VHH binders against p49116. Designs and how they scored, part 74

Target 1, 238 residues: p49116
Amino acid sequence: EGPLLSDTHVTFKLTMPSPMPEYLNVHYICESASRLLFLSMHWARSIPAFQALGQDCNTSLVRACWNELFTLGLAQCAQVMSLSTILAAIVNHLQNSIQEDKLSGDRIKQVMEHIWKLQEFCNSMAKLDIDGYEYAYLKAIVLFSPDHPGLTSTSQIEKFQEKAQMELQDYVQKTYSEDTYRLARILVRLPALRLMSSNITEELFFTGLIGNVSIDSIIPYILKMETAEYNGQITGAS

## First folded at step 5 (VHH)

Design t32 (framework vhh_7n9e_1)
Fold by ESMFold2-Fast, scan of step 5:
Structure t32 (fold): chain B 238 residues (1-238), chain A 121 residues (1-121)
Amino acid sequence: as target 1 above (238 residues)
Amino acid sequence: DVQLVESGGGLVQAGGSLRLSCAASGFTFSNYGMYWGRQAPGKGREWVSGISWSGGYTAYASSVKGRFTISRDNAKNTLYLQMNNLKPEDTALYYCARPGYSEDLFHFDYWGQGTQVTVSS
């Protein structure tokens, strides 16, 4: 009955590994991406409505939407991450892969299209000047998506999604009262997140994270982490 | 859902031969170069051989060059390693890997569990 999100859920602070290497490598990219993923999951688990759905539902929701949450996080933290520099390094490595015949031309094209879609999404969000409150509610809308296959408690999830949409509408109407169509411009960006392949995101950003274990496999572990262990991961403390 | 499953290992006498297979699933096998690696007891991972996505290019570690042959069947989603003139020092767990876009050959995104090869003296 209270608001879905509080001011504490607007705070989204990514701390990058330091120093940045002169030549970007998969270890630095993977550590940076892992910190963002951990921050995103900790953000989700801190929401009372999310906690109320129970552990099994929480795991299923995050498994279904982690790529959408991660992509929104990339857009929100693009400057802090120097995302354009990271993507340029990946493109350079893909060009080298063509010369070494490690990947087919079709696969390279598919990965390049993914990078272009990601750049377009981040640029669109930057052009709209999406603020911290708007990002928090957009993340809540994708988190509480009732339409993923295999979900239980879909009616309760839908209720929380609608609450997120209503609170976003109220915020935008009050804060950007002179821009009647701002909410529509923002919401129309969300469907593009589902067209981005989670497998390609995993390959680009998480290739060195945990060897041959998938993001899908580590999600239950991250969601069950003690607060101290989680804080160690996002700060890089051993 | 990417899976790599190795088979064909076993016990063999020095000078003998074995053929290893790696069955790939959950991705478009023909789009990726593939690698064989090995790990002997108490030692780190050693790169053994690599093959391009098309099969047009192959590479081998100096320790196995001339004795091992890597090949692939893209229609069957299967990678092979033909091992001839085996030596006791070839004793190791052999695994196949799908390379990521890393410049480091050991930063693979997917590895199999491996198949044990033991060469008696």
Scores: ipSAE 0.000, ipTM 0.261, lowest interface PAE 11.8, mean pLDDT 83

Design t33 (framework vhh_7n9e_1)
Fold by ESMFold2-Fast, scan of step 5:
Structure t33 (fold): chain B 238 residues (1-238), chain A 121 residues (1-121)
Amino acid sequence: as target 1 above (238 residues)
Amino acid sequence: DVQLVESGGGLVQAGGSLRLSCAASGFTFSNYGMSWGRQAPGKGREWVSGISWSGGYTAYASSVKGRFTISRDNAKNTLYLQMNNLKPEDTALYYCVRPGYSEDLFHFDYWGQGTQVTVSS
């Protein structure tokens, strides 16, 4: 029995749509987000422990945690994405919609609060200087969450989560030996992921891709895509 | 100037097949996910099928799953909907749809003029 994750699972490289438009728009944002979502699901599918749980369990896990995985991916890829610029463009669009009396103040407030929570999470991860190994294990902890309603095989899922936690602890203690409380500071960031609405994430980042069809409904299809199709989604290749 | 032009509609017998086409212009087609929608007389617009920008991912409304196939040809800037085993309840004006940003936040922004599909019993 080897480690839960291999070095290949630490590598997480997002390829952005090219060229970047002079003015950011919903189409560019949604295409960038879809590439990150596909990369995140391909990452999860490549884990042997995940594969061992079986298709039905895999689908249920990703349906429950895709927003948490996606948000961790946004934080990890914030520089590559110029995420702060994307969020600023969204905020500018929302403020213009208020000025034009086109959206209710309550709806705009919900979306703005979500953006502020997302910015705060990404900023906290940046300040902690979370590295690639730490991100990989945080994603694994989120993926192997046994506490979502309706899950089967919860004992095995919990075992994989505990293995992820132990491997993260071992890594942090050896790599950041002088920072006794680093692991605790990292782990207390995770509950914030569950406070961010998957519906608002979907509206901000994915409506341009799938329209009126929820991410929940498409997850089974993404997880069943062959490797060539996954590569096509994340790079735009033939 | 974004333009979506549907074609391929017509009158067919129940159990028959039709292939709809949508010619897109005025934007980089290969960078956008696309959808087909439909509207029956006296009813609202209904989403039918969607396809990712690369063609690698597709989704379908439950009412058409297994009967319809969405595809695209990015070199030709063309979206397709292959409709098999057509039923009278599939009678509608079929629209090619591009996502966009509107006052309702993110929504389908551009709809073509549509192509009429009529399925006789």
Scores: ipSAE 0.005, ipTM 0.211, lowest interface PAE 11.7, mean pLDDT 81

Design t34 (framework vhh_7n9e_1)
Fold by ESMFold2-Fast, scan of step 5:
Structure t34 (fold): chain B 238 residues (1-238), chain A 121 residues (1-121)
Amino acid sequence: as target 1 above (238 residues)
Amino acid sequence: DVQLVESGGGLVQAGGSLRLSCAASGFTFSNYGMYWGRQAPGKGREWVSSISWSGGYTAYASSVKGRFTISRDNAKNTLYLQMNNLKPEDTALYYCVRPGYSEDLFHFDYWGQGTQVTVSS
């Protein structure tokens, strides 16, 4: 029995590439995003309940929700990443691509809408003053989503999601005891994560890394990495 | 191993002030909201005040609102409770608490050993 998550799962420490260049480039952005993605996948695979579902189910769950986990990670690590600066650099890069006739006007509108939605989400989470415990449980609620197409073991996934919701509720009621509506304000933010395109996230944050290889293609390999191999991928941790 | 060590309690006359401190270790203090609880002689545990991880949100039990101020220093891993205009009914063991769950129990907060506050009339 015990709790769904331990203190180890509440800890979420992103180590940024160092030093930050004076002028942000695609390599720095992609390396930063990759570190966050690997940290998010390692976080998920370390959860005993997640491990209990088995390798095939684990792969299917992460393929379905990696963009939601990544976006929650961006919000949680926004200050460490200087996310506003990264988004500004992405916008500048996108404008240069338009000036070079590499992107259509329709595509820029889609990408800019995605950036605005991402910024709105991150600002909302910052205004709510979400803590590390709350972020851990929101990630767990997203991870254990039983409603993605093609999933197996959906009843067990739903059970873990309900456990995550219960433990989050208990924490919020104890910590924010006079804020009767806090949990509701937090939970109504989650549907916005599903409206954000994983394909656009790939273009914005992973273009310099993956080329024509999708995040979906590398997920099984990330999930199979040994702890030492994973730590090697986030090179520069001190 | 979560450790919470309270200090700053003592004997004080009604109307006086005390400042409690809690030194936290064994976890990333800034990841958690924290609260102060108390237990008066012959009574159950009572919630006193809560603070968010950043200090941006604070809440108080109606019995202490306007008299107590909760604060934190994340750089020092320390939680504080400034108690003003103390009343005899504030007499209790005061606990620093990190909300959480024990493997051994369904739901269990992490409590320190407490610091005694006694208010004389």
Scores: ipSAE 0.234, ipTM 0.664, lowest interface PAE 4.8, mean pLDDT 85

Design t35 (framework vhh_brivekimig_d4)
Fold by ESMFold2-Fast, scan of step 5:
Structure t35 (fold): chain B 238 residues (1-238), chain A 121 residues (1-121)
Amino acid sequence: as target 1 above (238 residues)
Amino acid sequence: EVQLVESGGGVVQPGGSLRLSCAASGFTFSNYGMSWVRQAPGKGPEWVSSISSSGGYTLYADSVKGRFTISRDNSKNTLYLQMNSLRPEDTALYYCVRPGYSEDLFHFDYSSQGTLVTVSS
């Protein structure tokens, strides 16, 4: 049939909370992250191929890949979010926590290494100058991953992933024809997303809003929200 | 009493370099992460760079990354900011900051006079 994604799926616009605070705080960071998460889930839900898989499969896919989608979103929106400033604020706070014995040294080391991995990933994507079309299709590739445990319709999911890969290849070869190895350089970045801990992502970006509740636990609710509710979360109006 | 005294500011041409210093006293310097914050005329404070207590981790604002280098000498209780390839937009009063620990993730508690950096075209 037609292409996997439409022009509306290539557009990915994050609206940041306003006004920006004079000093970064947990509430601002968590609200910014929440808007990106809801934007990412709304994006996935709007894909016809995704809808065709049915609600149970949709929930399983997003539960499995939300951290990958969120991290791709962080990279894509890094400048809009001033992500380097947010990560620096988090690092500075963690370093001071060592002096107060509020957190274990091992935990702080794990979190610091996660931040380093996130910075490395975002820097690699920025260096490659990944465009909006490429981001849309990378998100589609991670969304339609047939290899997560417990999935049904894995053959159909694999078909959609292959379609995403094919359409990305066609785009890159036509648009960046002078860069014969660009696609390979882009695709080898994806495995790093699975090495990033969803638990640490939750701690860094969501703890101020959800406490000890897992993102996995709220995904079925988020996916069932009306369009107006998504718009409220994306813009901060509720 | 926590005291932070910045120095090393001055007037330079675009493309020039300056090295800022911050002398810390009144606390165990080696036990704290430290930051540089700047304030341009008529604007609010902007975070520039941070360094861990050991110097093992550093982070930079996107606008200065690749041009500025933060470092520290714990034996001298001194924080440094090496500024290369300076631009007119780097013109600001630069502050040395000792971050405060709180449940509000980015609440800084500092005492500082600042040092003026002017990059003239």
Scores: ipSAE 0.000, ipTM 0.084, lowest interface PAE 23.5, mean pLDDT 81

Design t36 (framework vhh_brivekimig_d4)
Fold by ESMFold2-Fast, scan of step 5:
Structure t36 (fold): chain B 238 residues (1-238), chain A 121 residues (1-121)
Amino acid sequence: as target 1 above (238 residues)
Amino acid sequence: EVQLVESGGGVVQPGGSLRLSCAASGFTFSNYGMSWVRQAPGKGPEWVSSISGSGGYTLYADSVKGRFTISRDNSKNTLYLQMNSLRPEDTALYYCVRPGYSEDLFHFDYSSQGTLVTVSS
């Protein structure tokens, strides 16, 4: 059977655009987010269990969970991204937009609630000191979610999710043997990911870059990219 | 201090090509993503294309995908838009912009004066 994930699937290294601008702008934020999105999708595609489900199922799974996967990636890479600085810049821009009467109060409230939920999630993960192995298995649990509408092969997806849960349990019990309740503390963080709006994530992190397309619409094309194309997107290489 | 100066607009026949240039000054050009935005007569603004600070990542509006190519030369602080297979519907005033975070296409930190592109027989 072998393990669901190998050591190669634990490695998750985000290369940030350099240099960081003196003042954060939409394109720096969007390039950073795009690199993380492509890194996350390349990570998923590299898993043998994921490949075994076939192209149609792979596309459906990632379309359903990309926002959860992306948010886990934001939490994991929060330090390298300076995520708190990015969120502060977005909040500052939203406050300026309110003062200039360019955004409705209802829209701003929705966006601020989303930012608050994202900050709470990232802070909770930081407080738990989630390690690279734990992030890899949490991403696998999210990826192999059998409960999204329209999925086929749900029994196989469920088996892979259960395998991810078992391997996470084995890892945590071995590595953090002194902390009896660590696994429970980690797992209860996952439902919050489903409360995050993918439309608001697109606006916050992909504004000005996606035109008339959504992340959902480009996922099939990203998943079909060759390794060289993924590497180009992840590092920003031309 | 911050300036964006465009050139390259003009009158061209359908199927023709034009290359727009935008010379930037007053800021560290390579640190900023840049965009092209256009406004056709009697229409609202339309985002056309964006390029990351490094030039490694580019995006295009569906209306221009496959016909237009955005590029930059950071050593010359210059942004380009190569426009091929031009159509009458591409007739617009084209703006080089350094965008800030925005829900609206015209919420920009800085924009150019614009350059007029007219596609007619």
Scores: ipSAE 0.011, ipTM 0.255, lowest interface PAE 9.0, mean pLDDT 81

Design t37 (framework vhh_brivekimig_d4)
Fold by ESMFold2-Fast, scan of step 5:
Structure t37 (fold): chain B 238 residues (1-238), chain A 121 residues (1-121)
Amino acid sequence: as target 1 above (238 residues)
Amino acid sequence: EVQLVESGGGVVQPGGSLRLSCAASGFTFSNYGMSWVRQAPGKGPEWVSSISWSGGYTLYADSVKGRFTISRDNSKNTLYLQMNSLRPEDTALYYCVRPGYSEDLSHFDYSSQGTLVTVSS
């Protein structure tokens, strides 16, 4: 009983590495992305419903949806990150790679299409002026997805997702009563998250975090981190 | 500014051991996966080993698997490479690297001088 999320779950504050470099580079981008990923995983860990599913289910859920959570986080924190500037820097790097024949044309095309999809998603969310409450519940809907292959406890996961959907509906209808179509406009944006390649997200934002190791492989370690160690990662404290 | 400073290289006989160190500064070391890359005289760069940010996952090139061990100490911002059963073909300049956007070695975003390992008597 009680709401799925509390007011503490609405707060989502990304601390960026400082100072911002004069020229954007892979170091700054990857450290920024890593902080967002760690913040997103800590956010998920703090949800009582998530904790109730148990460690094995928690790991499976986050491994299945980290890219969707990360992308929602990029949209939510786009201003704090100066995401448009980061994406422009990545595009410039790719154009230089074409000039120097360092990457195949097919790979560059895939990466550019991914960047365009990401820009389109973030622009849509910005245009809708999605608030912190709405972002929290959209992340919850994504987190409690029962339809990923290999999941256990799928009936309980589905009930938590339905609870998230109901609470979002109640909030939107009460807070934005003047806009009868707002909920529909928000929800039709979610399927696009599943069309975004986790492998390309990993290459663009996390190559400096994992080297030759996938995000999928490190998720169990992040979820098991002690609170003090975790706080050190998201604030940059050693 | 990101700096990676390698040390621990030297001359060793075949079958010997060396331990390389890489002191990292200018970034949050514990947030990044790290790699060792080597360049033998007259050859291009070759990836040797990688370690995840936490040290929980490690990867090795087939040529060094079972002989080399990558490790890290996040409290000291230091990356290590323990090299055992060294062979003449392991002779190279060894670089620690923070990988760039691709697996292409030319995209490594690092500032390093390398440390020379020579396997000969």
Scores: ipSAE 0.000, ipTM 0.209, lowest interface PAE 10.8, mean pLDDT 81

Design t38 (framework vhh_brivekimig_d4)
Fold by ESMFold2-Fast, scan of step 5:
Structure t38 (fold): chain B 238 residues (1-238), chain A 121 residues (1-121)
Amino acid sequence: as target 1 above (238 residues)
Amino acid sequence: EVQLVESGGGVVQPGGSLRLSCAASGFTFSNYGMSWVRQAPGKGPEWVSSISWSGGYTLYADSVKGRFTISRDNSKNTLYLQMNSLRPEDTALYYCVRPGSSEDLSHFDYSSQGTLVTVSS
């Protein structure tokens, strides 16, 4: 049995929409986020262990963890996306919405709290200087989570998660041999992903393209895309 | 003033095709994602399809996936919906919609009267 992930699974290259608008708007943000979501799902689909679980299990896993994968992707691609600029634009838009009585103050507080949690997560990952191999294995640990309700093949999922954890440990020990506690510092970041609301992520990043349709509803559609469609979405118009 | 003018509707037999157009004016069309929404007689509005500002990302309702194609021409400020393999349940008034702008992330801008599509023998 070979490794869970190959070198090709370490490559994670986000292509931003072009041209960039003069001022950031919700539609540019949504297209950028959609490309990252598609890249994340294409990445998951390319893993042989994931394919081996079958279509129904694949759909259930991604429905359960897409927000965690997306957030890890935001952290990994923060510089390429200019994520701090995007978040600042969202904050400005929300503050203007209070003034115009478009959204309730309580809802805006919930959304602002989510943005602050997201910023803290991305900053902690940047401070730890997480590399491409570490991100790939963290995504695999999140993807192969056996504890979501409604999953079948939970023993196989748990085996793949344990394999991901073991391979991450081996990598970190060999690559960062002088930093005895690096793996622990990385792994304690993961529980924070489950505290972030997928519904608020949808409202911040996806409403300009989805309207009244949830990400949960489109996941089976994205996972059923032909390879050419995936490549078109993740590479953009070029 | 934002204006959206739909055209291309008509009566067609089941299995037929129609191409809807939406001419946009009063805003920078290329900076906005756009959507098609329909309302069948006696029913509420149903989202049909969306396209990003660049045309690089498209999304479809399950009921039309594989049959309808959304596209845009930013040089002409025009949105399109190519409808193939039409079914009687596609009969509706079709609206092109600019989703909420920078002022509101949660609503559609319904500034048009729509174009009627009737699928019958």
Scores: ipSAE 0.000, ipTM 0.268, lowest interface PAE 11.6, mean pLDDT 81

Design t39 (framework vhh_brivekimig_d4)
Fold by ESMFold2-Fast, scan of step 5:
Structure t39 (fold): chain B 238 residues (1-238), chain A 121 residues (1-121)
Amino acid sequence: as target 1 above (238 residues)
Amino acid sequence: EVQLVESGGGVVQPGGSLRLSCAASGFTFSNYGMSWVRQAPGKGPEWVSSISWSGGYTLYADSVKGRFTISRDNSKNTLYLQMNSLRPEDTALYYCVRPGYSEDLGHFDSSSQGTLVTVSS
């Protein structure tokens, strides 16, 4: 039987690098983002249903959805991260790059549009006052997406996604019984995550970590980490 | 002006060791994460390793994990890469990188020329 997620999967605590620098820099942003990425992958790996799919399927799923998981994590941890301050610093940097002719106008436009979409997503989640249980189930719904190209075990993945949707519905109906349309308002936010460019997310948040290499290429190595190694990355200690 | 000066490259036999150094100036080194990137002849750039601003976390490419160790000395503004059990496929020009925003993730925020590592016998 059992539920897809336990109370331990609702706990999602980001430990920020301390102290915050007087002036935000690319490295502080990238270290903060890296901690969130590792926390998100550790979260996924801790789910028994995810483990049951096997290593190859786990790698394929996370490669396909890491940007959706990361973006949900940004929304959930927006206050802890001071995400609005981080995004404002990035916008200021991009505007200065236009003025100094250091980056193409077309690229800056793409990045600015991505930041705007990210802000709108985070604002919509904040306006809905999404709680920790709802975030956990939304992350499970995007993790267990059976419709990414190249996946195996798609029937089992679909069953886990349906279980996540069912458990989210049960939770929302019991907890927010007076808000008949809350579930629908939450679920219609999810398609926007697939319109967010993973390449732009990499440029904004991970250039300070990986340089010329994609997150996609390092996902298999992250997922092979031992529990202690994950904990080191999450807390910034090795 | 950001300056990164790599050193320590050379020619070694398979199984040998080398220690690369990168002397940083023109910015507050202790506030930035640093990476090593390499480019083998005829290939594109390959990320090798990264270290956080404090040295508190490190990441390695699978091809070098267990053989290479990245470290830093913030008091000396110096980044290191200890390379053990070197293989012919480690032959490359090695760059010390302070990653930054770019039009393409392939652009380095560095004017450095790198240091050449050749593993052969």
Scores: ipSAE 0.006, ipTM 0.235, lowest interface PAE 10.5, mean pLDDT 81

Design t4 (framework vhh_brivekimig_d4)
Fold by ESMFold2-Fast, scan of step 5:
Structure t4 (fold): chain B 238 residues (1-238), chain A 121 residues (1-121)
Amino acid sequence: as target 1 above (238 residues)
Amino acid sequence: EVQLVESGGGVVQPGGSLRLSCAASGFTFSNYGMSWVRQAPGKGPEWVSSISWSGGYTLYADSVKGRFTISRDNSKNTLYLQMNSLRPEDTALYYCARPGRSEDTSHFDYSSQGTLVTVSS
C-alpha cells in the first residue's frame, strides 16, 4: 500500500567534518567517506519495505550493494564533499607512490582506471542534473536488486525493485514531461556501478577507518547501530 | 507538511510582464525538480514549465517558449516564473508544483491557493 519512498527518504544531507584541513590527509578523506557510508546505510534502514524483508536479508542486500550506494552518494554529494579535490589528492598520493616504487605499475593502472570511471560517472550524473527524487529511486533500484548471490526472498526484492522503477518513471514523466528520453538516459548509467571494484573503493576511501577488516564485515554492526548514533553532526540529521 | 505558497499574480495589459513566486516549506526544496501548472476558467490543468533541482535544466510548453523563464533560488526555497509578452490566453490560476507519484497529469503535490493572472484585452 502507498509509495515505496516518502519525502523523508528523498532527503539526503551529508554533514562534512569541520573545519576542512589546509592539507588533505587520509583521516579527513576516511571520515568524510565514512559519514557518507553511514548516511547511506541509515537511509536504507529507514525504508519500510527494506525493514519488512528482515535483518538477515537486509544485511545481505547492503553487503552486496554498498559500493553502488556509496558511488551514487559520491555523485549526489560531490559538491558538498569537494569530491574533485579529494580525488586530486588521492591521485597525487598514488603518483608519489609510483615514484617511490611502493606500488606496482599494474596496480596503479587499475586504481587510476577506477578513479577515471568514478569521475566519468559523477560527471555524467552532474550533466544530467539528477535531482534528489531521482537519486532516491536510483538508490532504491540498486538496493532492491534480486540478482545478488546468496539472497533469499528474491521474488519480494524484485517486487520492490519494480515498484521503485515504476515510481521513478511516474516522477520523471510528470516533472520532465517534454523530455521523452530522460528516463532512458538516467537508467543507462546504472550498469556502470557494478563494474566498479568494491576492493578499490575500500582502498581509496576507507584505509584509515577499517584497518585490517573489510567494509563487508562491518556492515552488520553499522546496520544495528541505534538511530540516535546516526543522528547529530555526522548523519542524516539536518 | 509540504506547503507551497504562490504570489505575484495580478491584472496586466496584453504585452505586459509579471513575475510569479512560490515559497516552499516542509521539505528539502533543493532535492526536487519543480513545475508551474496553470488552469484557465472552465479548462483542465495545463503544464507550463519545469526546472531541475539545481536550476541547470529547464523545460517549457510550446505555448510559452520564448516568453516565460523559470528559475529558482535554493538558498531562499523559492521558485520563480518570469512572464513576458503576456497574451489574453495566458489568463489562468497559476500553481507551483512538486510532482506527485501518479501518472495522472491533473494530480500534483501543490498548494490549493494558486495565484490569479488576468491579461485584460
Scores: ipSAE 0.327, ipTM 0.726, lowest interface PAE 4.3, mean pLDDT 84

Design t40 (framework vhh_brivekimig_d4)
Fold by ESMFold2-Fast, scan of step 5:
Structure t40 (fold): chain B 238 residues (1-238), chain A 121 residues (1-121)
Amino acid sequence: as target 1 above (238 residues)
Amino acid sequence: EVQLVESGGGVVQPGGSLRLSCAASGFTFSNYGMSWVRQAPGKGPEWVSSISWSGGSTYYADSVKGRFTISRDNSKNTLYLQMNSLRPEDTALYYCVRPGYSEDLFHFDYSSQGTLVTVSS
């Protein structure tokens, strides 16, 4: 009966590894991405509605949508991460790989198309000037997606998604009353998230830190982390 | 999931030979250039050799050029390093690495284990 999200769920603060290296490397990129992933999972598990679904459902939801949550997080934290610099460096390196025959043309094309989709998504969100409340509700809409295979409690998940949609609508209409079509422009951005390959996201952002384990396999452990252990991961104290 | 499993290491006399193998799984091996990297006790990692995705181009560190040969079999998803005329200074853990999209930006997709090569009398 209360709101789905409180003000505490709007706060989304990414702390970057410091200092930023003069030349970007896999360790810096992967540590930055891991901090964002941990922050995103901690954000999700702090939502009372999410907790109410139970551990098995929580794990299934996050396994299904982590790439969408991560991509929204990249867009939200693009300035903090210097994401445009990271993507430009990757693109430059892929161009050099073409010159040196280090990677097949088909694979380079797949990765380039993924990067272009990611850049377009982040640019569209930046141009819309999406605020912290809007990002929180978009993440909630993505998290409470009832249409993933294998989910239990799909009626309750759908109820939470609808509640997120209604609260986003109320917020936008109240805060941006002068812009009648803002909500529509925001919502039409969401389908693009499902076109992002989770495998390519994993290779670009997580290869140096997870080794031979998949994001899918570590999600249950991240969701079960104690608060002290989680804080150690995001601050680098562990 | 992506896996790289090295094998073929062992103990040999100076002047001996060893052939290292790396079995790759969980990705399209033929799309990626591959490298061998070694780490001697108490030292940082040293790049040894690289091969293009097709096998058409190979590269070697000056310290191993003329003695080591990198090769691959894309039909078997396997990378090889033939090591001849081994020297005590070749003693190291040898890692098969997929450099991701770059050896400069991504360095290595490390194998977690490596294979130990010891050259001693």
Scores: ipSAE 0.012, ipTM 0.340, lowest interface PAE 9.0, mean pLDDT 83

